# VH-VL binders against Transcription elongation factor GreA (greA), part 9

Target 1, 156 residues: Transcription elongation factor GreA (greA), of Dehalococcoides mccartyi (q3z8e7)
Amino acid sequence: MVEKIPMTASGYKKLEDELSTLKVKRIDVIEEMRLAAMDKDMRENAPYHAAKEQRGQIEGRIKEIEHELKYADVSEYTDTNTSKVNMGSTVKLRDPKNGECCTYTLVSPKEIEPLKGKISASSPIGKAVFNRNKGEQIEIEVPSGTLQYIIEDISF

## First folded at step 19 (VH-VL)

Design n4 (from m6 with light chain E59R R97L)
Fold by ESMFold2 at other seeds, last read:
Structure n4 (fold): chain C 156 residues (1-156), chain A 119 residues (1-119), chain B 112 residues (1-112)
Amino acid sequence: as target 1 above (156 residues)
Amino acid sequence: QVQLVESGGGVVRPGRSLRLSCAASGFTFSNYAINWVRQAPGKGLEWVAYIWYDGSKTYYRDSVKGRFTISRDDSKNTLYLQMNSLRTEDTAVYYCAREWRIFHAFDIWGLGTTVTVSS
Amino acid sequence: DIVMTQSPLSLSVTPGEPASISCRSSQSLLYSNGYNYLYWYLQKPGHSPQLLIYLGSYRASGVPDRFSGSGSGTEYTLKISRVEAEDVGVYYCMQALQHPYTFGQGTKLEIK
């Protein structure tokens, strides 16, 4: 009783791209909710309730896309983007100046611990690596300047 | 085990020099910026000097600029603070602290070395 | 230079009660990359400082969840939901947005 969803390879790709964008937006909205919830009187917290509604819309669309991708029947699909950085990916970043590496895992907001290498997709590192391939050079802006890294490895 | 160990403190007269060392172990030293932070007796924390992970950038608080020089030797996993023309106001416990490049957090501090400048 | 102002400078708390420490910066610590470059350290008596909160709100390794950091821009707060005897010491906020990095004056927390 599995329902299949026919689509073109380009349609599949568009859904993957939208999913990636929504996952970033979801993380931003969850952070907005967390910040707004620091107001002790939640009954009168209009920003919190607005962000909660936006999160619901994003979560709903994400679930729709995940279902469509899970049950997609793509007759001409080319699997050229399976190694892109996504939620749950662990990325190894190499500093091209000295060859030293650092490793980060994209995690959900409740699991964020930047000093343990657990970062959100909305973090400076997460934004820089999301949807990128191995070998790509990325830039991360910090107050001390622009940091450049090469994506050395992606694991899942 | 990640650690920083300061050494080179002592008692000196004003105008003299001291060289502090900070030995790092248990982590990739070249991935981190390192800071010197000091604390005068009974006073709060005061940032002193900074060196970038590759050594290309250094910064100093104004009161030590021109007198103190921070440097690093990544082959020895060691940070240095050369303190010239010492003044009584430089009397403090000196800490080294590692700084994350992106997060700028000082998550590991040494135990400190005491510098006393008195006549 | 970014001036960091803590309030209060001294705090006496009965064990089990909450505590709150404020830190104000003379300019915004929110950088364009989305991080607030604001940090909280605890210096227990006779010890070197230890990191409690980084980037405004993240707890360092081993820090109990009764500690929380909040705020953005120029106003930040460290809260302890239930003070314990081990929390005694001096609390410092620090900015690491611009050199020279600067600390607040410190808040000495004591048990009543």
Scores: ipSAE 0.709, ipTM 0.844, lowest interface PAE 1.2, mean pLDDT 88
Fold by ESMFold2, fold request of step 21:
Structure n4 (fold): chain C 156 residues (1-156), chain A 119 residues (1-119), chain B 112 residues (1-112)
Amino acid sequence: as target 1 above (156 residues)
Amino acid sequence: QVQLVESGGGVVRPGRSLRLSCAASGFTFSNYAINWVRQAPGKGLEWVAYIWYDGSKTYYRDSVKGRFTISRDDSKNTLYLQMNSLRTEDTAVYYCAREWRIFHAFDIWGLGTTVTVSS
Amino acid sequence: DIVMTQSPLSLSVTPGEPASISCRSSQSLLYSNGYNYLYWYLQKPGHSPQLLIYLGSYRASGVPDRFSGSGSGTEYTLKISRVEAEDVGVYYCMQALQHPYTFGQGTKLEIK
């Protein structure tokens, strides 16, 4: 078994962004090599060799990042907070009629326990809150009618 | 500790009235719908009446409609069932049960109070 | 009104053996929000009813994992993988999709 590489969600995102940037730079460097190779002065081609070295550095870093992303183990731990409801979020819902609150956490299917506040993203509550901000009013459809709540707080 | 406690049962003649109470403690009463469910001696469970969490909706089984009235007083955490024009077939143990709004589960039941209607 | 029909009405089981109770409704209990509004209760001798299974398949707190609920629409099943002496009592299914809420007739479980 190959060893997994622990990282945060923010660390994973940084690597993805760097990879995208490097792939664009690789295209530019390959074109620089092509243009430099068209030089009719056959002495030492310094621009060609400089571009070749730069390409080697870029390709090496790309391979390293692709390996890290392939074997990344991203945990629920995060070094940032988000303003939108997502998987793992805990949402406090306020009933505007009486000011009372209830709390739900979005969990994986094997962890679902509705009466303990553990719900899936596909449940009626989950669909209503997913990707929403603090302060938004949401509606939940039940057989006796439509319930209205305000997202009072989002935590992780 | 979450609990419901019924009271007000007794023995009455047909045509008389009783008022049942259900006292709630250990939870936010105003977040839940509440139901009355009855069980005649040796028989199964029978739903009787329902009141919504804000009191705006009530429902009754047909055999008690017009005779029974469910109400709630959230300031006292108490549910009531006014039973008028009682009949012998209303003889039963009466339970109150709380109902979750979205999930409709009856997760907490009282111990019951006995109503006997006989001449 | 939604009629709830349980089968069997009586069941005698050797300890350690499985048991299965069926509940059929006259209308689908699956609501447009994705939930099945079907519930299982156990009334042990001398006690108030207690919730076992809600929304067709979720176990209530403290209910052993040998109890499971399954089904959708109009047909539901409560299974006990290994019956124990403490499981004796009367089992009821209930629908809470629409008023009046209705119960099945009950299934009495006894140890053989």
Scores: ipSAE 0.727, ipTM 0.856, lowest interface PAE 1.2, mean pLDDT 88
Fold by ESMFold2, last read:
Structure n4 (fold): chain C 156 residues (1-156), chain A 119 residues (1-119), chain B 112 residues (1-112)
Amino acid sequence: as target 1 above (156 residues)
Amino acid sequence: QVQLVESGGGVVRPGRSLRLSCAASGFTFSNYAINWVRQAPGKGLEWVAYIWYDGSKTYYRDSVKGRFTISRDDSKNTLYLQMNSLRTEDTAVYYCAREWRIFHAFDIWGLGTTVTVSS
Amino acid sequence: DIVMTQSPLSLSVTPGEPASISCRSSQSLLYSNGYNYLYWYLQKPGHSPQLLIYLGSYRASGVPDRFSGSGSGTEYTLKISRVEAEDVGVYYCMQALQHPYTFGQGTKLEIK
């Protein structure tokens, strides 16, 4: 029922690493709360309440990452199976007006750098090319107008 | 190196004309929109004019419409700004800046060329 | 025209401390394609402007990770987590949603 979250293997790995780090930090914060609670006056225990707030932030991020990992749609797509654009694909787009090309790679959310050609599957370019074949024409809408491209090449 | 280099600035009297050039190198000029942005002495940045990557669209700030004309020659990788009927309030450093078609970011700016309009 | 309003217009910061600059637009900069067409530029003394943040939140190449952009719609923020001497200059927000493109008034950042 939940929409799948497209990502690369490297993006998935980064989320796993962050989760591992947060789980260790959670243990540390729980110990900070235990030590602060030795004061016995919980209403005036500022260190305890600060640690409790920090724990809440950590738990929230952990839950968010666990959701993303659970619904991740990870592809190990390689150059040998690049018949359609998918996560991890590098797509070469040709402008039919002048024949010039630009290149984009579909990456996980943590790897997005649009000016370096690293875009998400949910970006305007990503939506236009996802699940498309070499040779297809696509349109991308931007405030300045509609851009036309032809998918010239797909690789991994 | 990806570069934009402006030229053609100078000191002129009101009512005269200048033509600014912006030479592009190190990238495919025909893939980008290009903008002119100016900065009066001690003032902020002010957008002036825009030309689409294929030259089919141009836009101007109201204060320069009818006086300034932006154009591009993709075979020479050069952008032009023809400035007619110059006024003292047009005095500024003029920058060209490339604009990405999808992202609209101005990631490369020239060094600027100075236009001074005084009697 | 879309009016861009920056706050504060000047800022004096002790090195190593955070800084925050606000930019408000007179209408939403979020386009139907999902992008916020908002940009941050830094003009160091004696230099051309340089791109820091594009589409509201992405850092340009070579921009240190102590710079971050956030916000959507009509309110945007540039944060510098630890100000360094090289960060001095004037910061501008810009919208590139519709012509005429417009800049904020600028925020001058100085070290105290």
Scores: ipSAE 0.750, ipTM 0.869, lowest interface PAE 1.0, mean pLDDT 89
Fold by ESMFold2, last read:
Structure n4 (fold): chain C 156 residues (1-156), chain A 119 residues (1-119), chain B 112 residues (1-112)
Amino acid sequence: as target 1 above (156 residues)
Amino acid sequence: QVQLVESGGGVVRPGRSLRLSCAASGFTFSNYAINWVRQAPGKGLEWVAYIWYDGSKTYYRDSVKGRFTISRDDSKNTLYLQMNSLRTEDTAVYYCAREWRIFHAFDIWGLGTTVTVSS
Amino acid sequence: DIVMTQSPLSLSVTPGEPASISCRSSQSLLYSNGYNYLYWYLQKPGHSPQLLIYLGSYRASGVPDRFSGSGSGTEYTLKISRVEAEDVGVYYCMQALQHPYTFGQGTKLEIK
């Protein structure tokens, strides 16, 4: 309930499409399990066990997507305003200790690639920067401790 | 082109010392933690030592604590592993690997340098 | 220390068939920031390890789409949807939640 997931309308649509595809795939896997079960020896039935495992993965992804869609906060930002971090913003973070910078872009859940700098608004970095202004100091908590950064620039 | 290159391996007797180097290029070295990982002949991967991006934190596996010292010289883009009081059990290929802050991924590994401790 | 247990320890796969490798940790790798600090590496014969999957499920750059990672907490799975000859090697899971970082024992994948 407390975790809202900001996303664009296009990001929401992509999740809906994936959910639809997974629900069809689930139907196919359940039928594959039914057909494999007609072999009658479940203990050594590799096709049945493979399909059962696949179903578990599909069910898990369906639940994740349904959660994200339920708590989605869809905004259609078409403004050129770069004063606050929002969906689609690119944020340059400066480490005040050594002056080095790193850059992240807030993207929808399907587009997440952390090592390419593409993170969600609900990620540790996203939570720390969302709705903040240039010049603000932020904190990011990781297992090794709390990291501190200054928002050096915001762009879209 | 991002790379890490280890050097300084060799054959030594037990009780002797070696210093391994890991030279970094193509990225901002001071933004990353760096790890040493080793692999004994025919065995799996074993984490050895860690140094934080600013050098303020170091960690070691118990079997090398007190004998090995990890250090970094950011002006030379170079990581070091000083290995003292070497034992036959330290025989391995030694890799350096860069670690992303926040994500902890080891996305770039060196080619490794071989350390053999025997009589 | 967090113990990482892989299964199976070896796997022989016909080209084009799927493969699945499990990794279990002795304690949860899910940190309060929402990340699972679990990683998959492949070491091809004669090569250094290479990153396949990070934070449990994200594919590293240049890794083919046939590789996928899933799981949370203490149980994680690496899947290869269609095994190719270039996938031969030893697969390791690793945790980077706390020091000392630890690897699984490795899973050797071979073509039969």
Scores: ipSAE 0.756, ipTM 0.868, lowest interface PAE 1.0, mean pLDDT 88

Design n4 (from m6 with light chain E59R R97L)
Fold by ESMFold2, last read:
Structure n4 (fold): chain C 156 residues (1-156), chain A 119 residues (1-119), chain B 112 residues (1-112)
Amino acid sequence: as target 1 above (156 residues)
Amino acid sequence: QVQLVESGGGVVRPGRSLRLSCAASGFTFSNYAINWVRQAPGKGLEWVAYIWYDGSKTYYRDSVKGRFTISRDDSKNTLYLQMNSLRTEDTAVYYCAREWRIFHAFDIWGLGTTVTVSS
Amino acid sequence: DIVMTQSPLSLSVTPGEPASISCRSSQSLLYSNGYNYLYWYLQKPGHSPQLLIYLGSYRASGVPDRFSGSGSGTEYTLKISRVEAEDVGVYYCMQALQHPYTFGQGTKLEIK
């Protein structure tokens, strides 16, 4: 089964714009390769090999964006629609032992910055909170042990 | 303004004791594990000791087990390293570093305090 | 204990050129939660270490985009796409998968 890729509407639009730009860039790089290929010695044609490498990078990025867009699950969670953690949610996690809180926001893969509290739905924290309700106790497995938190608040 | 400041270093003879302190400010100290890391003159970094955010777990490198004791006083936002039976190989700059509970990153380091053990 | 091996141990680079530092661990640093517990630190001359890359590939706050980390399992690479004079210092990889935490030997980066 192909797993859906959660993202926000703005994240989806950003990927669409990047894809459009890369498709134009691909056309330019293919033309660069065609012009350089008029040189008959391909083994010593540095411009051709540089363009070929660039094309490979562009083609690879295009394929991954097309996959992400094809399997995107574009959801915007608001308290008025559901009370469960979803893409774009900000969750406040309370440590029941000392009452201290930490805050994480579920973001698209390009926006991930774990030390700034921006995590993916597929991260350890994301998996633990995704589709859960306020008040639920969750567990997060890390090498230092199992951490337990309570979902104290969900916001957008 | 997130800071860690070490103190308590000095010059001592082998077999003596020192107590290092690490004062934390600008963050919720009780949410982090804290580590001591040392660096001998001209050498690389060497992890020394670890204390969990609630103080319930401590770990030490083998060469300091039984001689060093790490502790924390969250009411004073201060970490301690009691160093007993010091040896010449303990000579180093000692850093404290905070560690995130889930990500284990050492994102804030102190300035270091120098310990010299010589006869 | 997990042994961390860096290469090269010394690197001399012309400004504007790329640099690459490898770090190999004696066992996988990929944990079952999906994170690689591998970190890169830079110690500039006369300074404390500073975090550059955490969990194998994420840049710490304030670290320029010319720094990138990659790899998984037992092989990790730090790349600097265009070396600048401010990049001089000693680079360390570290594992924080299990105690005792261990560092690589360090890679000293100098400007030619």
Scores: ipSAE 0.742, ipTM 0.865, lowest interface PAE 1.1, mean pLDDT 88
Fold by ESMFold2 at other seeds, last read:
Parts: structure tokens; sequence; C-alpha cells
Structure n4 (fold): chain C 156 residues (1-156), chain A 119 residues (1-119), chain B 112 residues (1-112)
């Protein structure tokens, strides 16, 4: 049994686009390595070693994406149940203590930028809001304490 | 523009007091924890004090506990550090830094204010 | 207190070459919520510190792609794939898992 990787249709397409981009970048980096290797003294050839490391990172990411695409479970999150938080949702969270709000969007792994409000479904915020309705109170545990929020709005 | 601006530094003798201020602008101050971090001349960074976003929790490094008091006035978007019984080892540039509630990242730092304690 | 140990303490790099800085903590920085409470800051000469990497691996806004963070638990690494002149300064790791928050000793990066 192989665990499936949940994602939206847009998330799947973004992985496909990244894969295509990486394959092109791989070609470019291989040429950079070839040009750097034209220097006969490889012992202190920092450009060659930098390009070699970059190639390794690209190959590794390609392998990861190919695995994710192979085992992707593209769930059909539809407008018929837009009242619940799903992958691709944007949630507005209200702090009941001071009434201030913050906004987070559940995104695919390559799009994660927590300080820009882009989080994974498996993050502390994502776990707390997933499959919840507007108006529900949630708790998020962090080392500094337990935070309470109310889901004020859900959109896509 | 999101920013923090420290003030109130100066030169004082050991045993005296100073009050540092940190003025916040461009963001909702009451949503963030705030930290004081200091750096002695030519030395590394040293965390000093912390206050939670709602003011309900404060923490201090042991060497300043009982001498320094962190506080916030959200109506003025201002953080304070009251520094009593100053010692020569408190000589440093003092920075305030905002901390995200969930991510604990210090993404915005002030420019720093210099405190010199010398006899 | 969580002790943060950086290595090397200084690093001299030819422009275009990679750089790697290690940070070890005296106890795990992985919290039960799944986050590693480990941060990398850069202090350029004459400036206040700036956030580079947060939660072990996420790049802060405006930080170039050549910077990457990795690791979990007690061992973390900051990598610069191709060092540029603007990267000079002192790099600090920090833990924000428990108070007192603590920094590594710093790693001074210079251009050869």
Amino acid sequence: as target 1 above (156 residues)
Amino acid sequence: QVQLVESGGGVVRPGRSLRLSCAASGFTFSNYAINWVRQAPGKGLEWVAYIWYDGSKTYYRDSVKGRFTISRDDSKNTLYLQMNSLRTEDTAVYYCAREWRIFHAFDIWGLGTTVTVSS
Amino acid sequence: DIVMTQSPLSLSVTPGEPASISCRSSQSLLYSNGYNYLYWYLQKPGHSPQLLIYLGSYRASGVPDRFSGSGSGTEYTLKISRVEAEDVGVYYCMQALQHPYTFGQGTKLEIK
C-alpha cells in the first residue's frame, strides 16, 4: 500500500510546470558544467563544483516531483461544499481576544510561504482548519502557547 | 512601510537606569510578540527579553531578570525596556524585533540604539 | 538553556563558490506541531540582522534562491550555492523553541 499525496488540480498542474522548468534548467546546468570543465585544473574549479551541486539539487527535485505526480490523489474540491476548508481554500481567522484577522491559503508543497500566508494542509494552521466550517473556533498549538481563532470566512 | 525604531540609548554609569523605546509603524502591533536582542561591541547576538502579543507573558534572560522590565503600550504602538541597576556587561546595541505568533520568525528588526555603561 | 553551536566560525569564499554553515542544538528543535523552530539571520556590515531562513527551511521574502536551509532535530545547515559579494557578513542560527531564545556564536563570511 502506497500513501497517496492529496492535491488540487491546480496543484498538480503547478508540479507539472515545475517539472518541465527543471528539465530545461538541467540542460542549462549541464552546459555550465561543461564550460567550467574546460579549465584543465579541476582542483580549484569552484564554478564547476557549484554547477555540479546545482545539478544534484535539480535531479533530486525532479525525482521528488515525479514521485508526487505518480502518487497524486487529485481530490475534486467543488463549489458545492465551499463552506468547508479544503485544499486551495483561503481562510480568514479572527482572534476573539482583539478582533484582528489574519488570512491563510492552503497550497501545494512547492508554494509554501508561511509568512505570506501560504501554508500546507499538514501545517499546524492547516490541520486546525481543514474540513472546518465558517464560524468554528479552532486551536493552534505552538511553543509559546495555545492560540484560539474563529474561522470568519472561507473562499477559493 | 513596516518598521521598528528604537530610541533612549546613551552613556550611563553602573547602577543607573535607562528606558529604551521601540516605536512600531506599518503593521498591527497587537498581533505580534516583540523581543529585545542585544549585541555587545564586536560580539554576537544575545536575546534579552520577550513580551507576548497580548502582554500576558514576559520572559527574560537570567542575567537581566529582576533588573529589566519589558512592557508594551498597544495604544501608542510602542514597546519599552526599563533597564535598572545597569552593569558594564549590559553595554550593547539594543534591537527590538517583532515575532510572528505561530512561526516565531523575527522578520522585522529595528536599527538599534546604543547603551554604554562605563565608570 | 538550549546551546547553539555553529561551525565554522569564519569562512573565506571565492565569489561563485558554494558555502555551507552548520548549526547544532543541544536538544531537538522539532516541536510536536511539526515545525523546526530554527532560524538563520544575516547581519551585513553596519546593519541590523535580517531574516534569511525560518522554521529550518523556508526562505524569507526577498532572499535569493541561492540560499537554502535544511536539517531537522539537532542538526541544521545553511547553504549558499554561489556566493556573491553582497553575501558578506555574519550568519547566526537561532532557536525559538523555548526561552531563553539562543543564538549560535556567528559565522563570519568573507570574500577571498
Scores: ipSAE 0.756, ipTM 0.872, lowest interface PAE 1.0, mean pLDDT 89
Fold by ESMFold2 at other seeds, fold request of step 21:
Structure n4 (fold): chain C 156 residues (1-156), chain A 119 residues (1-119), chain B 112 residues (1-112)
Amino acid sequence: as target 1 above (156 residues)
Amino acid sequence: QVQLVESGGGVVRPGRSLRLSCAASGFTFSNYAINWVRQAPGKGLEWVAYIWYDGSKTYYRDSVKGRFTISRDDSKNTLYLQMNSLRTEDTAVYYCAREWRIFHAFDIWGLGTTVTVSS
Amino acid sequence: DIVMTQSPLSLSVTPGEPASISCRSSQSLLYSNGYNYLYWYLQKPGHSPQLLIYLGSYRASGVPDRFSGSGSGTEYTLKISRVEAEDVGVYYCMQALQHPYTFGQGTKLEIK
């Protein structure tokens, strides 16, 4: 039979937070693998092989957490985090100085096209918005300085 | 259609002034930094000047600093380069190019306008 | 100022054969945010420059997938897997990490 996993609302939220962090770390590692793989000498590509091993560990922990969350028995837990920025989210960012908006979608490494608004979770924009809610102010560090935006809208 | 169109080039004697214009269309001009890049006859590309999307930051290559002034008028979707105290070394085709704020890519360039400084 | 050095400065390539252009910077173009602020432009004869590759490795819209960019830090490479007649022109690398922005000297690609 399917066995339930008892936990508190606080415990459930901690697992959700860990899962979100691991999903970002997984994306970072996949991006590092992609960049390292552009080097034609794969036999001596220590960064690639190290990232591949780390990805395996991250994927294992993700599977464990997803199972625990799926079968969690949390009678007190009513709060959801589906409104937060996750993979696949499209975020509308408003520049508070002039009110102009721009939109970005968090995508997998194969789909990255920054000038079309398709960015990775490991990009400067992705790191700034991941796991954030509508209305939050974010900062994005670029060589020209620190850019400030308000998350105007999140869609999926 | 997204485009940039330069104008205001011409033939001028050393020490004189010219003002170049760069007219933008098909995109929200106020979202982008804009650059001037020049190319002397038979030579490579040379960055000249930069203005931030809100106009608060400007940068110039050393050889034009104090002589050239970049400015923008977002109400007219137009960028300007005021070139004073022109020298023969300033002879070039001048391009404007838009720059993305985070990605710094110059994805749209104008067709260029020719400035000739000759005695 | 960041010095950008391209090699070779000239290429003559038989159609269908690969081409490779390197670009070396006097300091790392990898910023702490994870982006390499390195760009490749092609200037076809009689035309304005056009963006090919941005942030070291991403192809601009409309650029064929036979163009690829790679590298990080101070060493970058543009590759064309099979050169075609339309690829003729001068290729420039550029850094946009810090002002003044600087270009490499250019690499002229010709068909044999």
Scores: ipSAE 0.731, ipTM 0.857, lowest interface PAE 1.2, mean pLDDT 88
Fold by ESMFold2 at other seeds, fold request of step 21:
Structure n4 (fold): chain C 156 residues (1-156), chain A 119 residues (1-119), chain B 112 residues (1-112)
Amino acid sequence: as target 1 above (156 residues)
Amino acid sequence: QVQLVESGGGVVRPGRSLRLSCAASGFTFSNYAINWVRQAPGKGLEWVAYIWYDGSKTYYRDSVKGRFTISRDDSKNTLYLQMNSLRTEDTAVYYCAREWRIFHAFDIWGLGTTVTVSS
Amino acid sequence: DIVMTQSPLSLSVTPGEPASISCRSSQSLLYSNGYNYLYWYLQKPGHSPQLLIYLGSYRASGVPDRFSGSGSGTEYTLKISRVEAEDVGVYYCMQALQHPYTFGQGTKLEIK
């Protein structure tokens, strides 16, 4: 099943750079395995087994990145004039009860870190703010109740 | 420095009262729910009491309901646990922990204060 | 009350080897908003508990990437890909879906 993976342009570039680095490391590890395999007693060949394990990790990550890049849906969000919350937006939410603010950025699934304010569009906060304007009141449903906020600011 | 510091623990006889405090610093106290969690000697963690960020909701475990009262004073950045009619089974280290409103995570815990209920 | 059951209750691990701890809840911890209200804490000897994993799978700040959480509904797993000496302590799962919040019994991790 093919589903697109939302990603920023900078996120895509980071994956490309990681892939390039891993392909170089793979070449080095394959050579380490080849050299270690010249030892005829493979049962006690710690260098060979260490390199084999490292190769497996590298191959796995390469395949994962290649999948992500193949199915990436790059959406460009910039720090320019925007009227509505979208992917890449940073929203400042004001609690009208005490005037305190919290800030969240809508990011791709690979960048999610909720306690650092990086959330998905499908998260409770993301669903509440997506496609909304500055000044709108939103509600967020959590087990402890309904939270109300006002969108104080939108940026990239 | 984000911190929670408990105080007010001690040794008391059964039936007596004790008031625990939890002083908060380095964050906006009024944005968080706060919990009391206790741990009897050699035992696991046990949730005790909860107060919502605006103070409008409180919850207690059944074994302390009617005896313990959680409260908060946001002007002093301080949480309280009033513990009345103490029993020997209330003997524990008491921790306060902050809870995120949306994520419910207890990401900051105090160092704990020890309550011993014995003759 | 939601009952939280951990297994194993004790685990002895050679440094560098993986470890896995399971947590089962008596009812689903998946809320209608899409979050799993399941948390993992580590209590090192002589210390307060510290948050490792929240909402089933997210690592708390400063937690090494060798720790991972997975699962949904009623079944959750904490994995340590390569156990280090500093990982010794008692691991607790907790639910924060409904009051009273409840913890598992704890899993004591020791170095073999």
Scores: ipSAE 0.742, ipTM 0.867, lowest interface PAE 1.1, mean pLDDT 88

